# VH-VL binders against Myotubularin-related protein 5 (SBF1), part 5

Target 1, 134 residues: Myotubularin-related protein 5 (SBF1), of Homo sapiens (Human) (o95248r204to337)
Amino acid sequence: SLPVSRCSVALLFRQLGITNVLSLFCAALTEHKVLFLSRSYQRLADACRGLLALLFPLRYSFTYVPILPAQLLEVLSTPTPFIIGVNAAFQAETQELLDVIVADLDGGTVTIPECVHIPPLPEPLQSQTHSVLS

## First folded at step 8 (VH-VL; framework fv_pimurutamab)

Design e50 (from e00 with heavy chain D58E)
Fold by ESMFold2-Fast, scan of step 8:
Structure e50 (fold): chain C 134 residues (1-134), chain A 122 residues (1-122), chain B 107 residues (1-107)
Amino acid sequence: as target 1 above (134 residues)
Amino acid sequence: EVQLVESGGGLVQPGGSLRLSCAASGFTFSNYYVHWVRQAPGKGLEWLGVIYSGGNTEYGNEFTSRFTISRDNAKNSLYLQMNSLRAEDTAVYYCAREGYYGWGRLDWFDPWGQGTMVTVSS
Amino acid sequence: EIVLTQSPATLSLSPGERATLSCRASQSIGSSIHWYQQKPGQAPRLLIKYASQSFSGIPARFSGSGSGTDFTLTISSLEPEDFAVYYCHQSYSLPYTFGGGTKVEIK
């Protein structure tokens, strides 16, 4: 078995793959809004923990809510960075978010909105990152 | 015209295997989550499983050991591999597209294929 | 798994009458319920998504309501083509599940 943080990181790579995980890592470092979606509350908790573990030893100073209650979906409209998980059942409620990077843990994809700009990564990572956005 | 067409159904002996295909046309297949749903004669709809655009799969609990969903985006095709078939697997098998996958997931099913009949009998 | 119970199993009505179909979930599912119509020998057709949103091209006589555990599909005035089986489907939690169906038949 792996230590908790390494186990969470391994699960995140398993769900999204290396290119997507690196995109999320860069997004968190550059103070963007990261939203995890999954039907599984356990998968949401594991992904959020995994992303925090990748940022170590940096302390994440912004909103961190691995499972956001449906009553608090308004929090997703905050102007500040976040790492938040939402059950995919409420995805229709999030259709109007314009500046949020969405990581679909069930689908294994990461979508970056047109208005969000993440600095270019060195090749070959830059080319791989572009494949995630298309 | 957006459509899904199933094929590969037929008569199979108990314990046998069968692979169903679903051919997609009229949309960018690689962008969509696609599902298998079955319906036994005279009975209701039963969700079997899903394959997401990235290739990850989820199944109903009864199906996890015997059924495998896969896709070939280059061929715009979805597959269901069925093993260790039983009489109770006799059903019409439908493929169905989940709503548009842009930046988010939409969970309703449209369109559906017309279905392919699988009969498991000696 | 979330169990969806549809009632009645069979609803016998005449053209022009109002049909009210119920779907009850074993736990709260918000608005994550979708309704489908199925005619004999045909694939299901989406009518209503997320409890109350009409799908494109669906006649105005079809409407949906409810939240949490209790959901209703209403057909305000039955047309001959509406006699069919109706299914509810929840997308709140995996595995996805369907109700057992309500058959709307001519009296």
Scores: ipSAE 0.006, ipTM 0.544, lowest interface PAE 13.9, mean pLDDT 84

Design e51 (from e00 with heavy chain V34M H35S)
Fold by ESMFold2-Fast, scan of step 8:
Structure e51 (fold): chain C 134 residues (1-134), chain A 122 residues (1-122), chain B 107 residues (1-107)
Amino acid sequence: as target 1 above (134 residues)
Amino acid sequence: EVQLVESGGGLVQPGGSLRLSCAASGFTFSNYYMSWVRQAPGKGLEWLGVIYSGGNTDYGNEFTSRFTISRDNAKNSLYLQMNSLRAEDTAVYYCAREGYYGWGRLDWFDPWGQGTMVTVSS
Amino acid sequence: EIVLTQSPATLSLSPGERATLSCRASQSIGSSIHWYQQKPGQAPRLLIKYASQSFSGIPARFSGSGSGTDFTLTISSLEPEDFAVYYCHQSYSLPYTFGGGTKVEIK
């Protein structure tokens, strides 16, 4: 529901900041792979929900798994776009992924691999979005 | 020399509040996760919570409502705000560096501060 | 929460003897166990990280082993300075937890 989705969006901005959230939004729109890392399962679920809420009303048609079981880590090697959350206990298994954007919810950082190019939102949309969220 | 020094402990009445500080030196404080761990006299170690490099926090189940961890990276300082203190909160409080170095994770605690004693008694 | 059970609670030995300390987890934690030594009036000191990796500067007589739910800290030959309390700590999931400790004391 919208009230719950709005709360998840607010939490995402608090954890990562406006610039990082906008980068993840653009990444999702441009068919990139987004991986959320956190020691907290609640934080993973909230972040994934928040990103989907930002995409509304656009339907996300690729792999979406807010908490990926350890037995299914092979899914991270898929060539198709995704939004996936993984507990930080399995962080070592994610280091071999060369084309995955990693959002560390605990540390508040987003790491974009050098082979991944996320264009900024076209002006005036980027400036308007910053104005609304600031 | 990498060091952590706690301060702010003392005697406090039940229901009172107290703020502990931990001063860090010898490393880039802002890059590391920091935890608070306590130990009641003659008892074992109990983890209270962690603050991540970006300021987000996670707590042990019983501490979320009464204890708040914060940090000031410009001052290389870590804090523990303790409210609604009870006799069972009497303990030595340690700050400890967990470590998170970019893409890596250092889940062990090293170094530890020397501890500061909090006594909750009437 | 993951519960760590250390046994025995007290281990009475003489210098030169081998000490074997157990730590058992209530669920599988891989190798995410760390061992600390604490002497009276002092902060804990890290000995072993990730079940079997010796921390820098720690004497070779200390070793760790195990995976999953069963972990062991071994002191091959006790020195006088080794009589202390030892704690295991899991970092597999939040909340982090410690074992109740094993006191290694002089017989």
Scores: ipSAE 0.013, ipTM 0.664, lowest interface PAE 7.8, mean pLDDT 86

Design e52 (from e00 with light chain H89Q)
Fold by ESMFold2-Fast, scan of step 8:
Structure e52 (fold): chain C 134 residues (1-134), chain A 122 residues (1-122), chain B 107 residues (1-107)
Amino acid sequence: as target 1 above (134 residues)
Amino acid sequence: EVQLVESGGGLVQPGGSLRLSCAASGFTFSNYYVHWVRQAPGKGLEWLGVIYSGGNTDYGNEFTSRFTISRDNAKNSLYLQMNSLRAEDTAVYYCAREGYYGWGRLDWFDPWGQGTMVTVSS
Amino acid sequence: EIVLTQSPATLSLSPGERATLSCRASQSIGSSIHWYQQKPGQAPRLLIKYASQSFSGIPARFSGSGSGTDFTLTISSLEPEDFAVYYCQQSYSLPYTFGGGTKVEIK
């Protein structure tokens, strides 16, 4: 629901900060792979929901799995874009991923691989978006 | 020299409040997750909670309503705010470090502080 | 929450003897178990991380083994300074939990 979506967006900004959230928004919009890590299943669900809410009214048409079971970690090697959350207990299994943007919700960091280029939003949309988010 | 030093313990009456501090030195405090662990006299270790480098927290279920963990990265300090204290909260309170380096995680606890004793008694 | 059961609660041995300490988890935790030593009046000290990896500076007589639900800490030949309480701890899932401890005491 709308109240839940608004709460999830606010939590995402609290966890990662405006610059990191903007990077994830642009990454999702430009069809990159986004992986959320957290020890908290609730934080994973909230972050994935928050990112989807930021894309509204656009509908995310690729793989969306807010909490990926440990048995399915190989899904992370898919060639297609995704928004996926994984419990940080399984982080060691994710270290071989080369083209995945990793958002550590617990640590508050976003790691963008050197092979991944996220284009900035064109002006004036970038300035307008930053004004709204800041 | 990597160190953690707790302070702020003492005698508190039931229903009272107390704020513990943990001072970090010898490492970049802001990069690390830090935990509070307590130990009642003659008893085992009990995990209380963690604060991550970005300020998010997780607690043991028994502690969520009465205890709050916070940090001040500019002061290299970790805090535990304890409210509505009970006799069963009598314990030595330790802070302990774990680490995260890029893709790696250090889910063990090292170092530990020396501990600070909290006694809840009338 | 994951419950860790340590056995025996007390282990009475003489210097030079082998000590074998058990830690059993209520569910599979892979290798996410760590072992600590605590002497009276002191903070815990990390000995073994991730079931079998010796921490820096820890004497070779300490070793760890196991995976899943059954874990063992072994002291191959007890030195006088090894008489202490030993705790296992899991980092597999929140909340983190410790075992009840095994006291290794002198006969």
Scores: ipSAE 0.053, ipTM 0.687, lowest interface PAE 6.6, mean pLDDT 86

Design e54 (from e00 with light chain S93D)
Fold by ESMFold2-Fast, scan of step 8:
Structure e54 (fold): chain C 134 residues (1-134), chain A 122 residues (1-122), chain B 107 residues (1-107)
Amino acid sequence: as target 1 above (134 residues)
Amino acid sequence: EVQLVESGGGLVQPGGSLRLSCAASGFTFSNYYVHWVRQAPGKGLEWLGVIYSGGNTDYGNEFTSRFTISRDNAKNSLYLQMNSLRAEDTAVYYCAREGYYGWGRLDWFDPWGQGTMVTVSS
Amino acid sequence: EIVLTQSPATLSLSPGERATLSCRASQSIGSSIHWYQQKPGQAPRLLIKYASQSFSGIPARFSGSGSGTDFTLTISSLEPEDFAVYYCHQSYDLPYTFGGGTKVEIK
């Protein structure tokens, strides 16, 4: 529901900050691979839901798995765009990902690989959004 | 030498407040996640919470309303603000480090500080 | 929360004997278990990380095994300095939790 979606969006901004959330929004729109990491399964679910809510009314057409089972970690090597959450307990048991944008919800960071280019949001939109949230 | 040193412990009355500090040296403090763990006299270890490199926090359920973890990376310091203290909060309070690097993560605790004693008694 | 149950609570042995300490998780945690030693008046000290990986500088007599829900810390031949309390710790999910500890004491 909409109230729940708004809460999830607020939590995402709290965890990552405005600039990082807007980068993830642009990444999803431009068909990049987005991986959320957290030690909390609830935080993973909330972040994935929040990103999908930001895309409304667009439907996300690619792989969407808010909590990826450890047995399916090979899915992270898929060539297609995705929004996937992985519990950080499994981070050390996977290979280095070269083309995946990693959003560490616990650490509050977003790491964009050198081979990935995310276009910046227009300045007026960024300033407007920041003013509303401040 | 990689070290953590706690301070700020002492005697406090029930209902009182106290702020503990943990001073880090010998490593780039801002890159690491740091935890608070306590141990009541003669009892086991109990995890209180963590502060991540970016300043976000997570707590054990019993501690969310009364305890706040913060950090000052410029001072290489970690803090635990304790409010509404109870006799059951009497314990040695430890700070401990864990690592996060690139795609890998170090979830174990090393080093630990020597601990600071908090006694809640009237 | 994930509950860790350590058994026995107390293990009474003589120097030179083998010690086997158990830690059981209330749900599967993979290999996200770490073992610590605590001597009286001292902070805990890391021995084994991720169930079976020895931390640097730890004597070869300490070893860990297990996965899923059942984990074991083994001390192959007890030295006088090994009489201490041992704790397991899980990092699989929040909140992080510790076992209640196993005290290894002189018989």
Scores: ipSAE 0.048, ipTM 0.691, lowest interface PAE 6.5, mean pLDDT 86

Design e55 (from e00 with light chain L94F)
Fold by ESMFold2-Fast, scan of step 8:
Structure e55 (fold): chain C 134 residues (1-134), chain A 122 residues (1-122), chain B 107 residues (1-107)
Amino acid sequence: as target 1 above (134 residues)
Amino acid sequence: EVQLVESGGGLVQPGGSLRLSCAASGFTFSNYYVHWVRQAPGKGLEWLGVIYSGGNTDYGNEFTSRFTISRDNAKNSLYLQMNSLRAEDTAVYYCAREGYYGWGRLDWFDPWGQGTMVTVSS
Amino acid sequence: EIVLTQSPATLSLSPGERATLSCRASQSIGSSIHWYQQKPGQAPRLLIKYASQSFSGIPARFSGSGSGTDFTLTISSLEPEDFAVYYCHQSYSFPYTFGGGTKVEIK
C-alpha cells in the first residue's frame, strides 16, 4: 500500500491529469487562490493534501482549509492566497469569486479566471517535473 | 430540443444481467454529469449513481458491486450494466442530467428520460 | 446516509385549496434540496431547486422555503393538474437520497 502523502498525490493526478496539476502547482507557488470542489469530503481532503505534498519541502504559509464549513464561506472572499476545499453542495451560494482558480475534482477540470495569469515554471524545471510525474 | 431516451429494459430472470442505454440529444453531452435513478412499481425514487463528464463515478453503497455506469461521449450515450439481478431490482430506470459549466454546477436533475422498465421474474 | 422524511404521506384536498408539504432531513443540508412533481406513468419534473428557487416555466403558485433540516413546498391554490406525487431530493452528500413522497389527491 502507498504512504498517505504519495497516495494523495497519485489521486490528484488521476482526478485532474498532469497539465491541470501543474497549473495548480504553479498557482500555489505564485500566491493565487485555489479552490477545490467535490461532493466527496474524502476527495477534498485527498486533493488538498496532495497539492501540499507536491509543494514539499516548501511550507505553505497562507490559509489552508481542506474542508471549509458552510458557516465560513465568507473566507472565500478574502484578498489573500489560499488552498481551500468546499463541498460542491455550497457552490450556488459562492458564485461571485473573480480571482479564484477552481479545481472541480468530480468533473476533472480546472477553471482559471480571465483576470488570473499563472506563469510557467522556468525551463528545465517544468520539463523535468512533467517527466517525473508522467 | 434537449432530451434523454432510455432503452434496453425488459424481462430478465433472477441472477441475469442487463445493459441499459440512455441516448442524449440537443446538448453537448460531454460537458454534463448524468445520473441513474430507479423507481419500483408504486414506490419512491432511489438514486443509483452518477458519472461525471470525465468518466469518474460514484454509486449508492449497495450498488457498487453489481452495477456499473459508463459513458461514450463520442456516441452521446450513457450506460448502466446490471449484474446478478434480483426480484427487488424490478423498477423503471431513469437517466437524468445535471449540468456543469466552468465554475457553475447544476445539482438538480433536468431533463429526465421517459424511463425503461426492468422486470426481474421467472 | 441522509434520510429525508416527507409528511404527510397523503394529502387529500379540493381544487383551490392551499397545499403545504414537508420534507425533513436527518442532518443539516443547507439549502441543497430540490423538489419534483411526478404524475402516473411519467418521469419526475423539476419544480424548485436549492430550497426556494423556481425552475424555468414553473407556475408561480409553487414556492419552496426552508434551510438546514426543515423544508416546505407550498402550492398556494391547487389546480386540477397539480394532483400528483411530490418528492424532495438532497444533493448535499453521497449517496443522494429522495424523500418517500407526498401524494396530493383530490378529496
Scores: ipSAE 0.007, ipTM 0.601, lowest interface PAE 10.1, mean pLDDT 84

Design e56 (from e00 with light chain L94E)
Fold by ESMFold2-Fast, scan of step 8:
Structure e56 (fold): chain C 134 residues (1-134), chain A 122 residues (1-122), chain B 107 residues (1-107)
Amino acid sequence: as target 1 above (134 residues)
Amino acid sequence: EVQLVESGGGLVQPGGSLRLSCAASGFTFSNYYVHWVRQAPGKGLEWLGVIYSGGNTDYGNEFTSRFTISRDNAKNSLYLQMNSLRAEDTAVYYCAREGYYGWGRLDWFDPWGQGTMVTVSS
Amino acid sequence: EIVLTQSPATLSLSPGERATLSCRASQSIGSSIHWYQQKPGQAPRLLIKYASQSFSGIPARFSGSGSGTDFTLTISSLEPEDFAVYYCHQSYSEPYTFGGGTKVEIK
């Protein structure tokens, strides 16, 4: 059966697709803010773990909170990079996030704000990476 | 006029299968999360599951193995495939739209379809 | 799963009276509760979203309150069209759940 980390990576690709996962990978590498949204606490934990697994062996040195408590939602306004998961139930109670990349695990979408620029991997590396993942 | 209209209900024998449809109009269907909710005669509302804008699904635990939700955004349609039906699956089946807020979900249900009756009996 | 308990199951009142309906969650759900009205033979209709926010077009006599585990729907003065079944619904976590309903009937 699949190792724990490989299983989490596989789930992330199933939920978001190759293009979106590559965008999140590049965002994490370029020190952007990544927010995962889901009704499922299990899905939040799996997605955050999956993204960290994709970065291995690189250490993620910034804020990492796979399930953010409702009383700490102000952390989303921090100026530093993060990988954070929030239960979608709390979204309507929070301020608009203008510089945060939002990965909606339930909807299967990734929304990149207008002010955030994530360069694609240079060719041929991007094509080779896509071929390996496909 | 934003509306949802269910169809496909009817009489089916125990162990049988049935596919329900829900036709959406008056809004950009592909942007919305849509749910199936059922109600047995004289009983309360029971959530079956949701299909998100991107096609991912979540179900109530008791429905995971027998029911499948799918959508066709080009046809503005939502489906519920029901297999291995039992007498206790007799209910009115509703589709319902979830709220939308650009970068995330808003979890109330509006509108609802009128419902379609499924009767499981010999 | 989160269990929602509505009380009373049946509330018998006359037009003009105040109705107070309760919904209790088995765990804290913040404000992630929504209220629906259902009349016989009809689909449910959204009244209140996120515990206290009135939905568009809903009469001012309907109001919601509460946070955490205890929530209330209030109808300040019952009109004839308000005699119906009312359901609470939590969207805090999957699976979504509904309360068992409170039937508001004419005395």
Scores: ipSAE 0.006, ipTM 0.558, lowest interface PAE 13.1, mean pLDDT 83

Design e57 (from e00 with light chain S91D)
Fold by ESMFold2-Fast, scan of step 8:
Structure e57 (fold): chain C 134 residues (1-134), chain A 122 residues (1-122), chain B 107 residues (1-107)
Amino acid sequence: as target 1 above (134 residues)
Amino acid sequence: EVQLVESGGGLVQPGGSLRLSCAASGFTFSNYYVHWVRQAPGKGLEWLGVIYSGGNTDYGNEFTSRFTISRDNAKNSLYLQMNSLRAEDTAVYYCAREGYYGWGRLDWFDPWGQGTMVTVSS
Amino acid sequence: EIVLTQSPATLSLSPGERATLSCRASQSIGSSIHWYQQKPGQAPRLLIKYASQSFSGIPARFSGSGSGTDFTLTISSLEPEDFAVYYCHQDYSLPYTFGGGTKVEIK
C-alpha cells in the first residue's frame, strides 16, 4: 500500500479533480476558510492530510480540525482562516456560511462563495503547477 | 408514486458480464444518492456501493475491481456493470434511494426496488 | 469496517407475544442504525430510522431504542404479518454494513 501522505494526495485528486484541488491549494495559501464535507470520517481525515501535504514545506498556522465534533459546529463561524472537516450529516448547518469554501468530497465539487476571491499563483509558478498536475 | 424498478437480471456463464438497470420515477432522480444492495439465496443483505448525485462512487471492498456503478440523470436511470462474474455473485440485486445529504442528517434506504435475479451458472 | 451482530439468529414466538431483537456494533456509531423488515420474495421495508424514529406509515407496535453499540428493535405484540426477517443497517461509516438478520418465526 502507499505511504499515508501520498495516498491522501492521490485521493484528493481522484475525488475533486485537478482544477478544484488547485483552487483549494491557492485558498489555503491565501488564508481563506476551507471546509471539507464527507459522510466518511476516513475520507475527511485523508483530504485534510492531503491538503497539508500539498502545502509542504509550508506549515499551516491556523485552525486545523480534520473531524469537527457536532458540539463545536459554531467554530465554522469564526473570522479566522481554517481547514476543517465536517461529516455530511451536518451539511444543512453549513448552508448559511457566507465566506467558506466548501469541498464536497462525496459529490466531487468545490463551491466558492461570491464574496471570496482567490488570486492566481504568481507566474511562472501558476504555469509550472498546471504543467506538473494536468 | 415514488418507485424504483430493476431489470436486466438473468442467467450468465461464469466469467461473463451483465449490466443491470434501475428505473426511477416519481421524484427528482438527479438530487438523490442511490445504492446497490444484493442478497444471495437464503442469505442476508450485502451493500455493494453508492453513486452520488454528481457521479462519484464508493464500493464495498469485495466489489471495487469487478463492478461499476453509473447513472444517467436525463433518463432517470441507475446502472450496475458486472464483469468477471462468479457463482458467488448469484443473488437478487436491489437498488435503493438515500436522501439528499445537503438536507442535514444522512438518510436511510427508501424506497427499494423489487429486485432482479442474477444467476451465474454453466 | 463496522460489523453489526444481530441476535438471536432465530426467534420463535406466537402471535400476541412481545419480540425483542438485538443489534450490536463493533464500535460506537451514535444513533446511526436503521431497521428493515423483509418478507419472503419481497424487497426490504424501512421500519425505524436513526435508532428510534418511526418511519411514516409503520404501525405503532414497532419501536427502536439504543445508542452507541447496543440497539434494540421491539414489537410490542406480534401480528401474523410481522413474522419476517429483520435487518439492522449502519450509515455511520463507509462501507455501509448490514447485520446478519433475525428471523422471527411462528412457534
Scores: ipSAE 0.006, ipTM 0.566, lowest interface PAE 11.3, mean pLDDT 84

Design e59 (from e00 with light chain S32Y)
Fold by ESMFold2-Fast, scan of step 8:
Structure e59 (fold): chain C 134 residues (1-134), chain A 122 residues (1-122), chain B 107 residues (1-107)
Amino acid sequence: as target 1 above (134 residues)
Amino acid sequence: EVQLVESGGGLVQPGGSLRLSCAASGFTFSNYYVHWVRQAPGKGLEWLGVIYSGGNTDYGNEFTSRFTISRDNAKNSLYLQMNSLRAEDTAVYYCAREGYYGWGRLDWFDPWGQGTMVTVSS
Amino acid sequence: EIVLTQSPATLSLSPGERATLSCRASQSIGSYIHWYQQKPGQAPRLLIKYASQSFSGIPARFSGSGSGTDFTLTISSLEPEDFAVYYCHQSYSLPYTFGGGTKVEIK
C-alpha cells in the first residue's frame, strides 16, 4: 500500500500533470505565491501536502495554509511567498490577484501571471527530475 | 441552441447496474463542468456529483462507492455508471451544466436535460 | 454538509397575490444560493443566481434577497404560469445541496 505522502504526490500528478507540477515545484523553490483552488477540502489538503512532500528534505519556511478560512482571504494579498489552498467558491475573489500562481485542481490547470517569472531547474537537474517523475 | 439530452433509463432489478448517457450540443462541451442531479418520485432534488473539464470528479457522500461519472469530450457525452442499485435509487436523473470561464465559475445550473427515469424494482 | 430548509412547504395563493418563499442555511454561505422553478413533468429552470441576480429572460416579478443564512424568493404578483415548485440550491461548498422545495399552488 502507498504511504500517505507518496499517495498525495501521485494524486497531484494525476490532477495537474507532470509539466504543471514541475512549474509549481520550481515556483515554491523560487519563493513565489502558490494558490490551490478546489471545491473539495480533501483535494486541497492532498495537493498542499503533495507539494510539501516534493520539497523534502527542504523545509518550507513561508506561509502554509492548506485550507484558508473565508475570513482570511486578505492574506492572499501578502507580499511574502506562500502555499495556500482556498475553496473554489471564492474563485471570483482571487481574480484580482496579480502575482499569484493559481492551480485549479478541479479543472486541472495552472495559471502563471504575466508579471511572474519562474526560472527553470538547472540542467541536468530539470531533465533528471522530469525522467524520474515521468 | 445549447441543450443536454439524457438517455439510458429503464427498469433494473435490485443489485443490478445501469449506465446513463447525456448528450451535449450547441456549446464547447470540453470547457464545462457538468453535474448529475436526481429526483425520487414526489421528492426534491438531490445532488449526485460533478465531473470537471479535466475529468476529475466529486460526489455526494452516499454515492462514492456505487456511482461513477465519466465524460468523452470527443463525443460531447457525459456518463453515469450506477452499480449495486437499490429501490431507493428509483428517480429521474438529470444532467446539468455549470459555467467555467477562465478564472471564474458560474456555479448555477443551466441548462438542464429533460431527465431519464430509472426504476429499481423486481 | 450544509442543510437548506425551505418554508413553507406549501403556499396556497390566488393569481395577483404576492408570494414570499424562504430558504434557511444551517451555516453562513454568503450569497452562494440559487433559485429554480420546476413544473410537473419538466426539468428545473434557473430564476435567480447568487441570491439576488436575475437570470436572463426571467420576468421582473421574480426577485431574490438575503445573505448569510436567510434567503427569500419573492414573486410580486402571481401569474397563472407561476404555480410550480421552487427550490433553493447552495454552491458554497461540496457536497452541493438543495432545499426540500416550496409548492406554490392555486387556492
Scores: ipSAE 0.173, ipTM 0.726, lowest interface PAE 4.3, mean pLDDT 87

Design e60 (from e00 with light chain S31R)
Fold by ESMFold2-Fast, scan of step 8:
Structure e60 (fold): chain C 134 residues (1-134), chain A 122 residues (1-122), chain B 107 residues (1-107)
Amino acid sequence: as target 1 above (134 residues)
Amino acid sequence: EVQLVESGGGLVQPGGSLRLSCAASGFTFSNYYVHWVRQAPGKGLEWLGVIYSGGNTDYGNEFTSRFTISRDNAKNSLYLQMNSLRAEDTAVYYCAREGYYGWGRLDWFDPWGQGTMVTVSS
Amino acid sequence: EIVLTQSPATLSLSPGERATLSCRASQSIGRSIHWYQQKPGQAPRLLIKYASQSFSGIPARFSGSGSGTDFTLTISSLEPEDFAVYYCHQSYSLPYTFGGGTKVEIK
């Protein structure tokens, strides 16, 4: 329900800040690969849910796995867009991923690879996004 | 020289509170994750919790309700607020730096402070 | 939580002898194990990181090996300053845990 979705969205903004969340929102809309890292499975689940809630009513049509098992880390090398969460225990295995946007939920940072370009939101979408976040 | 120095330990009665400090020098403190580890007299090491560069925290299960970790990056300082202390909390408390902040994982502890002794006794 | 079991609890050896210390994890942790040395009244000192990588300034006689659940710290020829307690530490999953320690003492 809405109250639960709003809570997840609020947590994402507290973790990363508005600018980083806006970057992740734009990345998801422009079919980029988004990887969430945290030592907390709860933070991973909350962040993935929050990003999906922020995209509503848009249906995310690509790979969505809030907590990726260690046995399936090869999924990160897929050429298609995704929203995936991985426990930071497996961060070393993600070092070779050149086109993935990494959101570190513990440190509160978003790292955008040199080869990835996220376009700015055009008006009125930027104003509408700000309105929703208020 | 990279250093961590703990302070604030001492004798406290059961049910009391103490705040420990850890002063960092010789590195950009704000870039690092820092941990608290304790050791009871004659016993092994026990992980207490971590505070990440952005201020988020994680604790060992038995510490979540009584202990709070915080940091002040402007003062290059780490803190441990200890409440509702028990005799079982008697230990040397160490602060320790995790490896470099960033996307690469560097989870070992170096350096460690020399520790500060907390004694919980009547 | 991941339990680390160190064995033996105590090793009684003479200078010049080889020491082999074991650390076993209750579940697979890849190579996310680190080894520390602690002398009485002192803070722990990092020796080996990620199972087998020597930390800067650590003598070559110290080496680590293993992956998954079974890990070993080896001291090829004990020096007098090596008689201490050794701890393994896993950083694979929260909460982080330490082994119970192995005391290397003079025979």
Scores: ipSAE 0.146, ipTM 0.724, lowest interface PAE 4.6, mean pLDDT 86

